# VH-VL binders against Acetyl-coenzyme A thioesterase (ACOT12): the designs that were tried, part 18

Target 1, 210 residues: Acetyl-coenzyme A thioesterase (ACOT12), of Homo sapiens (Human) (q8wyk0r340to549)
Amino acid sequence: CIHWDISKQASLSDSNVEALKKLAAKRGWEVTSTVEKIKIYTLEEHDVLSVWVEKHVGSPAHLAYRLLSDFTKRPLWDPHFVSCEVIDWVSEDDQLYHITCPILNDDKPKDLVVLVSRRKPLKDGNTYTVAVKSVILPSVPPSPQYIRSEIICAGFLIHAIDSNSCIVSYFNHMSASILPYFAGNLGGWSKSIEETAASCIQFLENPPDD
Below, E stands for the ipSAE of ESMFold2; O stands for the ipSAE of OpenDDE; V2 stands for 0.75 times the mean of E and O plus 0.25 times the DockQ between their complexes.

## First folded at step 15 (VH-VL; framework fv_socazolimab)

Design j1 (from g1 with heavy chain G27Y Y101T; at its last look DockQ between E and O 0.60; V2 from the best seeds 0.00; counts 0 for: pae E 2.6 > 2)
Fold by OpenDDE, look of step 15:
Structure j1 (fold): chain C 210 residues (1-210), chain A 123 residues (1-123), chain B 109 residues (1-109)
Amino acid sequence: as target 1 above (210 residues)
Amino acid sequence: EVQLVESGAEVKKPGSSVKVSCKASGYTFSRYDISWVRQAPGQGLEWMGGIIPMFGTANYAQKFQGRVTITADESTSTAYMELSSLRSEDTAVYYCARDRTYDSSGYYPFDYWGQGTTVTVSS
Amino acid sequence: QSALTQPASVSGSLGQSVTISCTGTSSDVGGYKYVSWYQQHPGKAPNLMIYDVSKRPGVSNRFSGSKSGNTASLTISGLQAEDEADYYCQSYTSSDTYVFGGGTKLTVL
């Protein structure tokens, strides 16, 4: 996990974006599920499982980008998020968030402190980026009320197909610590991912009024 | 019909740069990676790098890191490979190839190739 | 220097069977999961023949792929004159790069 330093905000944010792009560019992705507008890929590496969820969305890419980059809206469609509050607007395209998660398996609820870095396409490009990673922020130390969790690398790549549709790809580099849990219930895990993806699509195609 | 058509032969001086193009047709350009492979005279195949047009992300072989740049233009369905600081050892036929797809079961290797572009580096 | 090792050359008589091996290093954890085979005639671009253990659609049934441990094999049965070519194996590494074998020249006697 990276220590947040506002004096290095630019480099940390760029690193966040590049990490997601590198994850997306990895070889070895395998299709594990295909359901309607949702395709799930997995990549197994040494002590790491990564997931790629591809969603076909009937919404303009720029709108999807706007909605997905605002993490305060994520609890509206992702059941894994209870709350998401802005800690700091570092720049127009970089934000720090405090996230809380639901209680699972009689444990304390998890929380996260994350940097969200968004980027529009370069010149004639068609892909938007929303990168997410955990950071250590001294002003938000771990609390006894929560188990501090970490996102190593996650985010969205949003590719415009036409003026009214896009492909939203979600990536998550997951720790090996969760592998035993999923190994015993792969079907349930896949179903959960599918449901979340479906909810995301619904949210993007029917955005709430501001 | 899937086709990859590369640009014409190049003759370059040492230290200069070359940019080879690869125009794709007959399939959805954004849904397949494009890789570049070169072959020196009488030698084997050498992978240089590849790009995911849908994401605009490229990766490179370590040997060429910092000297090669691969790009893709979705509007023209064209991929580019630029190699700088050319040396005599860079004399080779350069191929583009359609790499993996995301529309089916995932990985499909280089199933279609360009005709190759001969690049000659000489003083 | 190649991470994949092939014999430099193999030969066989018409109608015979030949096998070309491709061996990767076991030190690359997660690499070399799938191996592809390409045929290249002089002055031509390579042609994909086999992916893993499956032949490409349209490729002759005389071509087959197999693998055991760190070694993949291409077998050509009923050898014909047109099979004379260079053959390359290919795979990907844990560093997210592709690698080719050194190539094998097949001579049909």
Scores: ipSAE 0.668, ipTM 0.873, lowest interface PAE 0.9, mean pLDDT 92
Fold by ESMFold2, look of step 15:
Structure j1 (fold): chain C 210 residues (1-210), chain A 123 residues (1-123), chain B 109 residues (1-109)
Amino acid sequence: as target 1 above (210 residues)
Amino acid sequence: EVQLVESGAEVKKPGSSVKVSCKASGYTFSRYDISWVRQAPGQGLEWMGGIIPMFGTANYAQKFQGRVTITADESTSTAYMELSSLRSEDTAVYYCARDRTYDSSGYYPFDYWGQGTTVTVSS
Amino acid sequence: QSALTQPASVSGSLGQSVTISCTGTSSDVGGYKYVSWYQQHPGKAPNLMIYDVSKRPGVSNRFSGSKSGNTASLTISGLQAEDEADYYCQSYTSSDTYVFGGGTKLTVL
């Protein structure tokens, strides 16, 4: 858990982006599902299971980057998000969000406070970055209505193929508590991820008005 | 046929820089990483770093951090390694090698190598 | 950084078998299945012989790999004159880097 501190904005932003890139660069990703335009990879490391969902999208990379950077639009395509509200427009490249999730198993719903950090590619590069991690923000403490949860490292790497298409890779570093469920319910878990990925593709190829 | 073709031999003075190219063909460039490995005369292999074109990132061995820059140009399917502040100890053969795939699970080692580029730093 | 330990040289007679060891730590050889072996003839680039401890990339089945604890091994059966070369092991580390062994010169008697 990292405390948000505006005086450390640049280093926290860079650390967020670096963590995502290091996760993506790890060795040992295994393909667990391949369907039209969607590949799902997993990485089992110590007691942690990470997921990588690769999507082939018929949309320009810069548009996908703009849409995926705006987490207020996440609930339009991702059923795991109920609301995503901006806490602070820290800079062009960094925003703080409060996120709420659906109720599962009649327990209290979960919430998150996250830093979203984004990067355009360097001059000769073709990859956009949208990194997200949880932060501790004293002005938005845990409340009785929610179970405050944590994203250690997640986000998107968006690779331009040509002017009209890109590969969107979603990464999420998940906790050890998911590993037993994943191992015992691969078919159901994989199908839910595939459906969310398909919804993402449709959203990116047919964006709403704005 | 997968092929990695490196630029020609270089003779350099101490304190200068060298930039070696590695042109790839016969595969989808963005689906594999490129690493750089050097070998001084009569010595073993030493990994310098690599680039991950799909994710837009480069990693470097600690020994070379601050002196090496590794880049890639997808439009020409070419990777580059630039080593600055050259010393006589940098005299070596510099290889590029294809690394890790994202399309064939479980096969990540250096399966194809360039022919090597001899860099000589005169004392 | 961790260095992988290989014997400086090994030798064997035509038709015999030899084994080359590669010893690391629990942070590399012992902790991962990402061990590779390369053959290098004089003046040539290295050639991949074994990856992921024991898998062959379409090379002769005379070459086999294994691992026990922190030590990986390359075994070459039915030695031929062309097997005379330098051999390097390589691993991936918990520091997210690659490391090579120092190399082993194989002499075929």
Scores: ipSAE 0.539, ipTM 0.801, lowest interface PAE 2.6, mean pLDDT 87
ESMFold2 (binder alone), look of step 15: mean pLDDT 88; pTM 0.919

Design j2 (from g1 with heavy chain Y101T, light chain V29I D52V V53S S54K K55R R56P P57S; at its last look DockQ between E and O 0.69; V2 from the best seeds 0.00; counts 0 for: pae E 2.5 > 2, unsure alone 65.1 < 75)
Fold by ESMFold2, look of step 15:
Parts: C-alpha cells; structure tokens; sequence
Structure j2 (fold): chain C 210 residues (1-210), chain A 123 residues (1-123), chain B 109 residues (1-109)
C-alpha cells in the first residue's frame, strides 16, 4: 500500500490512473458470464484475481463519469458500501475518501481509505477514467471498530458510444484471499456481481435528483 | 467481414520517420485493439506495440519505447504506427493486426491481419 | 534471446502427424497465460490457427493445440502438402507484452 504524500500528488494521481489502464490492457481475460447488457470477465494470475464487468448503459458518458466519480453517491446503488465520506478535496481530479462496508457474518466490518483519481478524455478521445486505490493516511489511522482493508487497483473506464449511451467497464484487482472463494462458488459470486452491475445501470439511467 | 488495409510501401532514408496506416472495416472500430508486428526479410515476427481505443491506452515493446507512437482515429476507423530515427535494421514488412478479442473461453490475439507494408531504409 | 523456443525445422510425410513444440518460462506459458499458433506461407500474412485449444472458423480439425507446464504443442495430423509453411507460437510476458517464438519451418516430404 502507498503512503499519501501531498508533495507527490501529481505522480500518485498519474500512477493510480495508469495502474487501472494497465489492468484493463492485460491479456488473458476469460468471459464467465454474459447476460443482457452485462458481461463479466475474470483473470487469475498466481495469487491475484481480477474482475472486469462490462456494462452497456443508456446514459451519456459524461454524466456516467460525474456520477461514478462522486463516491458519496456509491452507497445509493452498491450494497457493498455503507458510507463514503470525503476526507479531502485534494484537487479537481483527486479526492480522498473514507469508506465503510457492511457486516456480513458477525466479523468486524471493513473500512478503506482511498484516493480517487479521475480523467476526462484527451482531445478527440472518448474514454473517461475513474481510478481508485487505497493509500495510507496518518490522519485516518486504522481503528479497532474496523478491519482496515485495501483496494490494490480498481475503477471505471467509460467509453462514449454516442451522445446518449456508453460502455462502462469496472475493474477490480483483488488479493489472493478471494481466490479460494472464487474457485468454490463462482456461480454465487458471479450472480452478486451481475445484480450490482444491474443496480449500477439503473442508477446511471435514472439518477436521483440530489 | 473484418478487413484491415494498410498504406503502401515506403522507401526512407536513415534518420527519417515513417507513418503506416491501417484502415479497418467490418465491425465496430472502437472494439478494434490494433497491434503492429514487423518481420525483417527472412526473419521471424516481432511485436512492436498496440492500442486499445475503448480503454484509451497504448503499450509498446521495450525495444521500441521512445521511437514508436501508435494512435487511432475512430472517426476514420484508422490506426497509425509511426517509427522515428529510422536505421537499416528497420527494413521490414510491417503488419497491423486485431489483437485481443474475447469469447467465452478467454481472449485470442491477431485474428485478422493487414496485408503488410514494406518499409525499406537505405541511403 | 527468444523467451519462447521452437525447433528451427521439422519434417513429416504425407498422411502422418507432426508436433511442433514451443517452450518458455512460467511467466510466458505457464500459469494463467495462453498460447496462440500462427501459420505463414511465403509472401503472405500470418494466419491464426489455434488459440489455447480452439480453432478459428475455416481452420481444419487436423490442427490441434495443447499445453503442459511450460511447453505448448501444435499437432498437425493427416499431413498435407499445403501444410508446408512457417509456424509461430505466441504468448505474453509478465509485463503483458506479446512475444513470438522464433518460428519452425515445416517441410512435407
């Protein structure tokens, strides 16, 4: 996990974005589910499992980008997030969040401290980026209430199809701790991912007023 | 059917640059991940780099890092490869190929190839 | 220094089977990486023949591919004259760049 250092904000922001793009460009993704507007891929490399969820969304790409880059709205559609609170509005393109997750089986709930880095496409480009990575922030140390967890590399790549639709690709680079659960219960895990993706699509196509 | 048509043969002087185009037809261009592969006379295949328009990213083989630039223009369905500071060892046939498509069993690269562009570097 | 090693040439008689090997490291062929095979006739672009164990449309069922440990194999059964060509294996490195084997010239006797 990297330490947050404001003096290196630009390089940390760039490395966050490039890690997501490198993950997306990896070879050997395997399709494990195809339903309606949702396609799920997995990539297993030694002790690392990654997932890629491709969603076809009837919403302008720039709107999807605004909504997905605002993590305070994440709990409205993603049941894996209880709260997402801004720690620091570092810049227009970078924000620090504290995230809490639900208790699932009487274990302590998990929390996260993350850097969210976002990018609009370059001139004549059609792809927006929202990259997420855990950072170590001394002002928000681990607490006994939570198990401090880590997102290694995750985020969204949003590609405009036309003025009213886009493809939203979600990526998540997971640790080896998820591999045994994946191998033993792919069907259940895949269905949960499909349901979360469908909720995401509905949120993006019908955003709340606030 | 998917087709990749490359620009015509080129003769270049050492130290100059060459820019080869690859026009795609058939299918949706934003889903065309284009790689460039070259083959010197009598030699094997060598991957140079590629571009993934849907994700807005490009990657290059270390041997060519700093000399090659690969771009794509979605409005014309065309990918470009520019190689600078040419030298005689760059004499080769340059192919574009669609490189990473996916089905239910995983990915497969290089399922469609251009006809090849001969670039000759001589003084 | 090729990361994927192929024999420089192999030969076989009409109607028989030949196998072309492609050997690398666990970062090239083992683990979660896949190997593809390409056929190239003189003066023509390469053609994808096999990815993992699947054939693209139009490729004869005489071609099959397999992988064991750090070695991939292309097997051509019922060898025919038109099978005479160069064959390349391809995989990707741990840095997610593509690498081709050095190529194998198949001669049909």
Amino acid sequence: as target 1 above (210 residues)
Amino acid sequence: EVQLVESGAEVKKPGSSVKVSCKASGGTFSRYDISWVRQAPGQGLEWMGGIIPMFGTANYAQKFQGRVTITADESTSTAYMELSSLRSEDTAVYYCARDRTYDSSGYYPFDYWGQGTTVTVSS
Amino acid sequence: QSALTQPASVSGSLGQSVTISCTGTSSDIGGYKYVSWYQQHPGKAPNLMIYVSKRPSGVSNRFSGSKSGNTASLTISGLQAEDEADYYCQSYTSSDTYVFGGGTKLTVL
Scores: ipSAE 0.505, ipTM 0.771, lowest interface PAE 2.5, mean pLDDT 85
Fold by OpenDDE, look of step 15:
Structure j2 (fold): chain C 210 residues (1-210), chain A 123 residues (1-123), chain B 109 residues (1-109)
Amino acid sequence: as target 1 above (210 residues)
Amino acid sequence: EVQLVESGAEVKKPGSSVKVSCKASGGTFSRYDISWVRQAPGQGLEWMGGIIPMFGTANYAQKFQGRVTITADESTSTAYMELSSLRSEDTAVYYCARDRTYDSSGYYPFDYWGQGTTVTVSS
Amino acid sequence: QSALTQPASVSGSLGQSVTISCTGTSSDIGGYKYVSWYQQHPGKAPNLMIYVSKRPSGVSNRFSGSKSGNTASLTISGLQAEDEADYYCQSYTSSDTYVFGGGTKLTVL
């Protein structure tokens, strides 16, 4: 996990974006599930499992980008998020968030401190980026109320198909520590991902009023 | 049917740059990985790098890092490879190839190739 | 990254079987299940023959691939004259790159 340094905010944010792009650029993804407009891919590397969830969305790419880059809205469609509050507006395209999660098998709920970095397409490109990673922020230390969790590398790549539709790809570089948990319940895990993806699609195609 | 058509032969001076194009047809270009592989006369295959147009991301072999630039134009279904600071050792046939990272059947590496572009570097 | 290690040449008689080895490291062949094999005739682009243990459509079932540890193998059974070509193995790497073998020239006697 990276220590947040405001004096290096630009380089840290850029690194966040590049990390996601690097993850997406990996080869060897295998289709593990195909359900309607959702495809799930997995990539096993040594002791690391990465997931790629591809969603066909009937919404303009720029709208999906705006909605997904605002993490305050994530609890509206992702059941794994209870709350997501802005800690700091680092820049127009970079924000720090404090996230809380529901209680699962643990006695205490998990929380996260993450940097979210968004980027519009370069030049004549068609792909938007929303990168996420955990950071250590001194102003938000771990609390006895929560188990501090970490996102190594995750985010969205949103590719425009036409003026009214896009492909939303979610990536997550999973920790080796969670592999035993998923190995026992791959079917349930896949179903959970599918449900979350479906909820995301519905959210993007039917955004709530501001 | 998928086809990759590369640009014509090039003759270059040392220190100059060359840009080779690869136009794809017969499929969804944005979802391909387009890789570049070169082969010097009488030598083996050498991977240079590749790009995923849908993600706009390119990666390169360490040997060519900083000297090669791979780009893609989705509107024309064309990938490009530019190699700068050319040397005599860069004389080779340069191939583009389709590398599919995924499909319903899994991983498909380099299943379609261009015809190759001969680049000659000489004083 | 260094090329994967292949024998420079192999030979076999018509109708026989030959095996071409490809040796790497835990950072390539040993670390990833996706090993590919390509056939290249003189003056032509390479053709994908094997990926993992599968054959693309149109590739003869005489070609088969296997992997154990850091070594992959291509076996060609029932050798035919047309099999005379250069063969290259390929692997993904821990550096998110591809690496080819040095190539093997197959001569059919």
Scores: ipSAE 0.700, ipTM 0.880, lowest interface PAE 0.8, mean pLDDT 92
ESMFold2 (binder alone), look of step 15: mean pLDDT 84; pTM 0.884

Design j3 (from g1 with heavy chain G27Y Y101T, light chain V29I D52V V53S S54K K55R R56P P57S; at its last look DockQ between E and O 0.70; V2 from the best seeds 0.00; counts 0 for: pae E 2.8 > 2)
Fold by OpenDDE, look of step 15:
Structure j3 (fold): chain C 210 residues (1-210), chain A 123 residues (1-123), chain B 109 residues (1-109)
Amino acid sequence: as target 1 above (210 residues)
Amino acid sequence: EVQLVESGAEVKKPGSSVKVSCKASGYTFSRYDISWVRQAPGQGLEWMGGIIPMFGTANYAQKFQGRVTITADESTSTAYMELSSLRSEDTAVYYCARDRTYDSSGYYPFDYWGQGTTVTVSS
Amino acid sequence: QSALTQPASVSGSLGQSVTISCTGTSSDIGGYKYVSWYQQHPGKAPNLMIYVSKRPSGVSNRFSGSKSGNTASLTISGLQAEDEADYYCQSYTSSDTYVFGGGTKLTVL
């Protein structure tokens, strides 16, 4: 986990974006599930499990980009998020969020402090980026009310197919600590991912009014 | 039918740059990676780098980092490899290859190759 | 990013079996299950022959691949005259790159 430093916000944000691109560029992704408009890939490495969820979305890429980069809206479609509040608007394309999660397995609820960095396509490009990673922010220390969790590397790559449709790819680099949990219930895990993906697609294709 | 068609042979001076093109057809261009591999006369295969058109990201071998640039134009289904600061040792046949699948079965490496482009570097 | 180690040459008689080895490290062959083998005839582009013990469409079932530790092996059974070619192994690396073997020239006697 990286310590947040506003004086280095540009470098930290760029690193966030590059980390996601590097994850996406890895080889060895294997198809785990295919259901309608949703395809799930997994990549197993030493002490690491990564997931790639591909969604075919009937919405313009730029709209999906705006909706997904606003994490305050994530609780509307992702059941793993209870609340998401902006801590700081670092720049036009970089924001810090405090996230709370639902209680699981009679534990305390988890919370996160994350940097979200978004980027539009380069010249002649068709892919938008929304990168997410946990940061250490002194102004938001861990609380006894929550278990402070971490996102190592996650985010969305949104590729335009045409003017009215896009492919939304979600990536998450997960630690080995969660592998035993999923090993015992891979089917349930896949189903949960599929449901969340379906909810995301529904949200993007039928966005709420501002 | 899947095809990768590369641009014609090049003759270059030391210190100059060369840009080789690879036009793909017969499949969805954005759903596959394109890698570049070269082969010097009488030598083995050497991977230079690759690009993921769908994401617009490219990886390079350390040996060529800073000297090679790989790009992709989805509108024309064409990938490019530009190598700068050319040396005599860069004389080789340069191949493009379809690297990775995303559509159905996941990852499949280098299942189709271009015909190769001969680049000769001489003073 | 050193090349994978292959024997410079191997030979076999018609109808015989030959095995070509490819040795790497824990950062490539030992770290990733995706080892590939390519066949290249003179003046031609390489052809994918084996990918994780799978054969692409059109590749003879005489070709098979295996891996143990840091070493991969290509076995060609029932050698035919057309099998005479150069063979290259390939692996992904921990540096997010590909690496080829030095190549093996197969002569059919």
Scores: ipSAE 0.638, ipTM 0.868, lowest interface PAE 1.1, mean pLDDT 92
Fold by ESMFold2, look of step 15:
Structure j3 (fold): chain C 210 residues (1-210), chain A 123 residues (1-123), chain B 109 residues (1-109)
Amino acid sequence: as target 1 above (210 residues)
Amino acid sequence: EVQLVESGAEVKKPGSSVKVSCKASGYTFSRYDISWVRQAPGQGLEWMGGIIPMFGTANYAQKFQGRVTITADESTSTAYMELSSLRSEDTAVYYCARDRTYDSSGYYPFDYWGQGTTVTVSS
Amino acid sequence: QSALTQPASVSGSLGQSVTISCTGTSSDIGGYKYVSWYQQHPGKAPNLMIYVSKRPSGVSNRFSGSKSGNTASLTISGLQAEDEADYYCQSYTSSDTYVFGGGTKLTVL
């Protein structure tokens, strides 16, 4: 896990974005599910499992980018997030969040401290980026109430199709410890991911007023 | 009908740069990667790098890091490869090729190729 | 340095079968699960023949691909004069870059 250091904010932000783009560019992604507007890919490597969830969304890409980069709205559509509170508004493109997650399997609930870094498309491009990575922040130390957890590399790449639609790709780089469970429970795991993706689509197509 | 049409042959001096274009048609441009592969006279195929228009990212072979830039313009369905600091050993045919898909039709690397662009680097 | 090793040349008679090998190292990830094969006639662009065990539309059933351990194989049965060409295998490295084999010149005798 990386230590947050405000004096190195620019390099940490760029590293966050670069990690997501490198994950998306990997070869060997395999389709594991295709339904209506949702396609799920997996990538199994030496000691890691990665997931790519592609969603076809009937909303402008810039709106999807604004909504998905605001993690205070994440709990409205993603059941894996109970609360997302801003710790620091670092810059226009970077924010620190404290995130809490629901209890799972009678374990203590998990929490996270993350850097969210966002980027608008390059002048000739059509892709927005929202990158997420855990950081260590001394002002928000682990507490006994939670299991301090880690997002290695996750986020959204949002590709404009036209003025009213986009493709939203979610990526998550997971630990190898989930590989045996994923392989044995593909149907159930895939269904949960599909439901979360459908909720995401509904949220982006019907955003709250505020 | 899928087509990749490259720009015309180039003659360049050492130390200059070349920018080769690859115009795609007959498919959804953003759904496939574009890779660049070169072949020196009498030699084998050498992958230089590629771009993923959907994600706006490029990846390069280590040998070319720092002097190759690959870009894409979705409004014209055109990919570009620019190679700088040219030397005589860069004399080759440069191909663009379509790569992997993001749909149910499966993954097919380099299923369609451009006609090749001859770049000659001479004093 | 990772490399895909192919024989420089192979030959076969009309109507026979020929096999072209492609050997990588065990240290590459994603290697032989995703090997592809390309045919190149003189002065023309390469043409995809086999991806893993799949044949793109328009490729003859005479072409087949297989793998065992660190070695992939392209087999051409019922050899025809037009099969005379260069053949390249291709896979990708752990850093998600592609690598081609050195190529094999097939001569039809």
Scores: ipSAE 0.443, ipTM 0.752, lowest interface PAE 2.8, mean pLDDT 85
ESMFold2 (binder alone), look of step 15: mean pLDDT 89; pTM 0.918

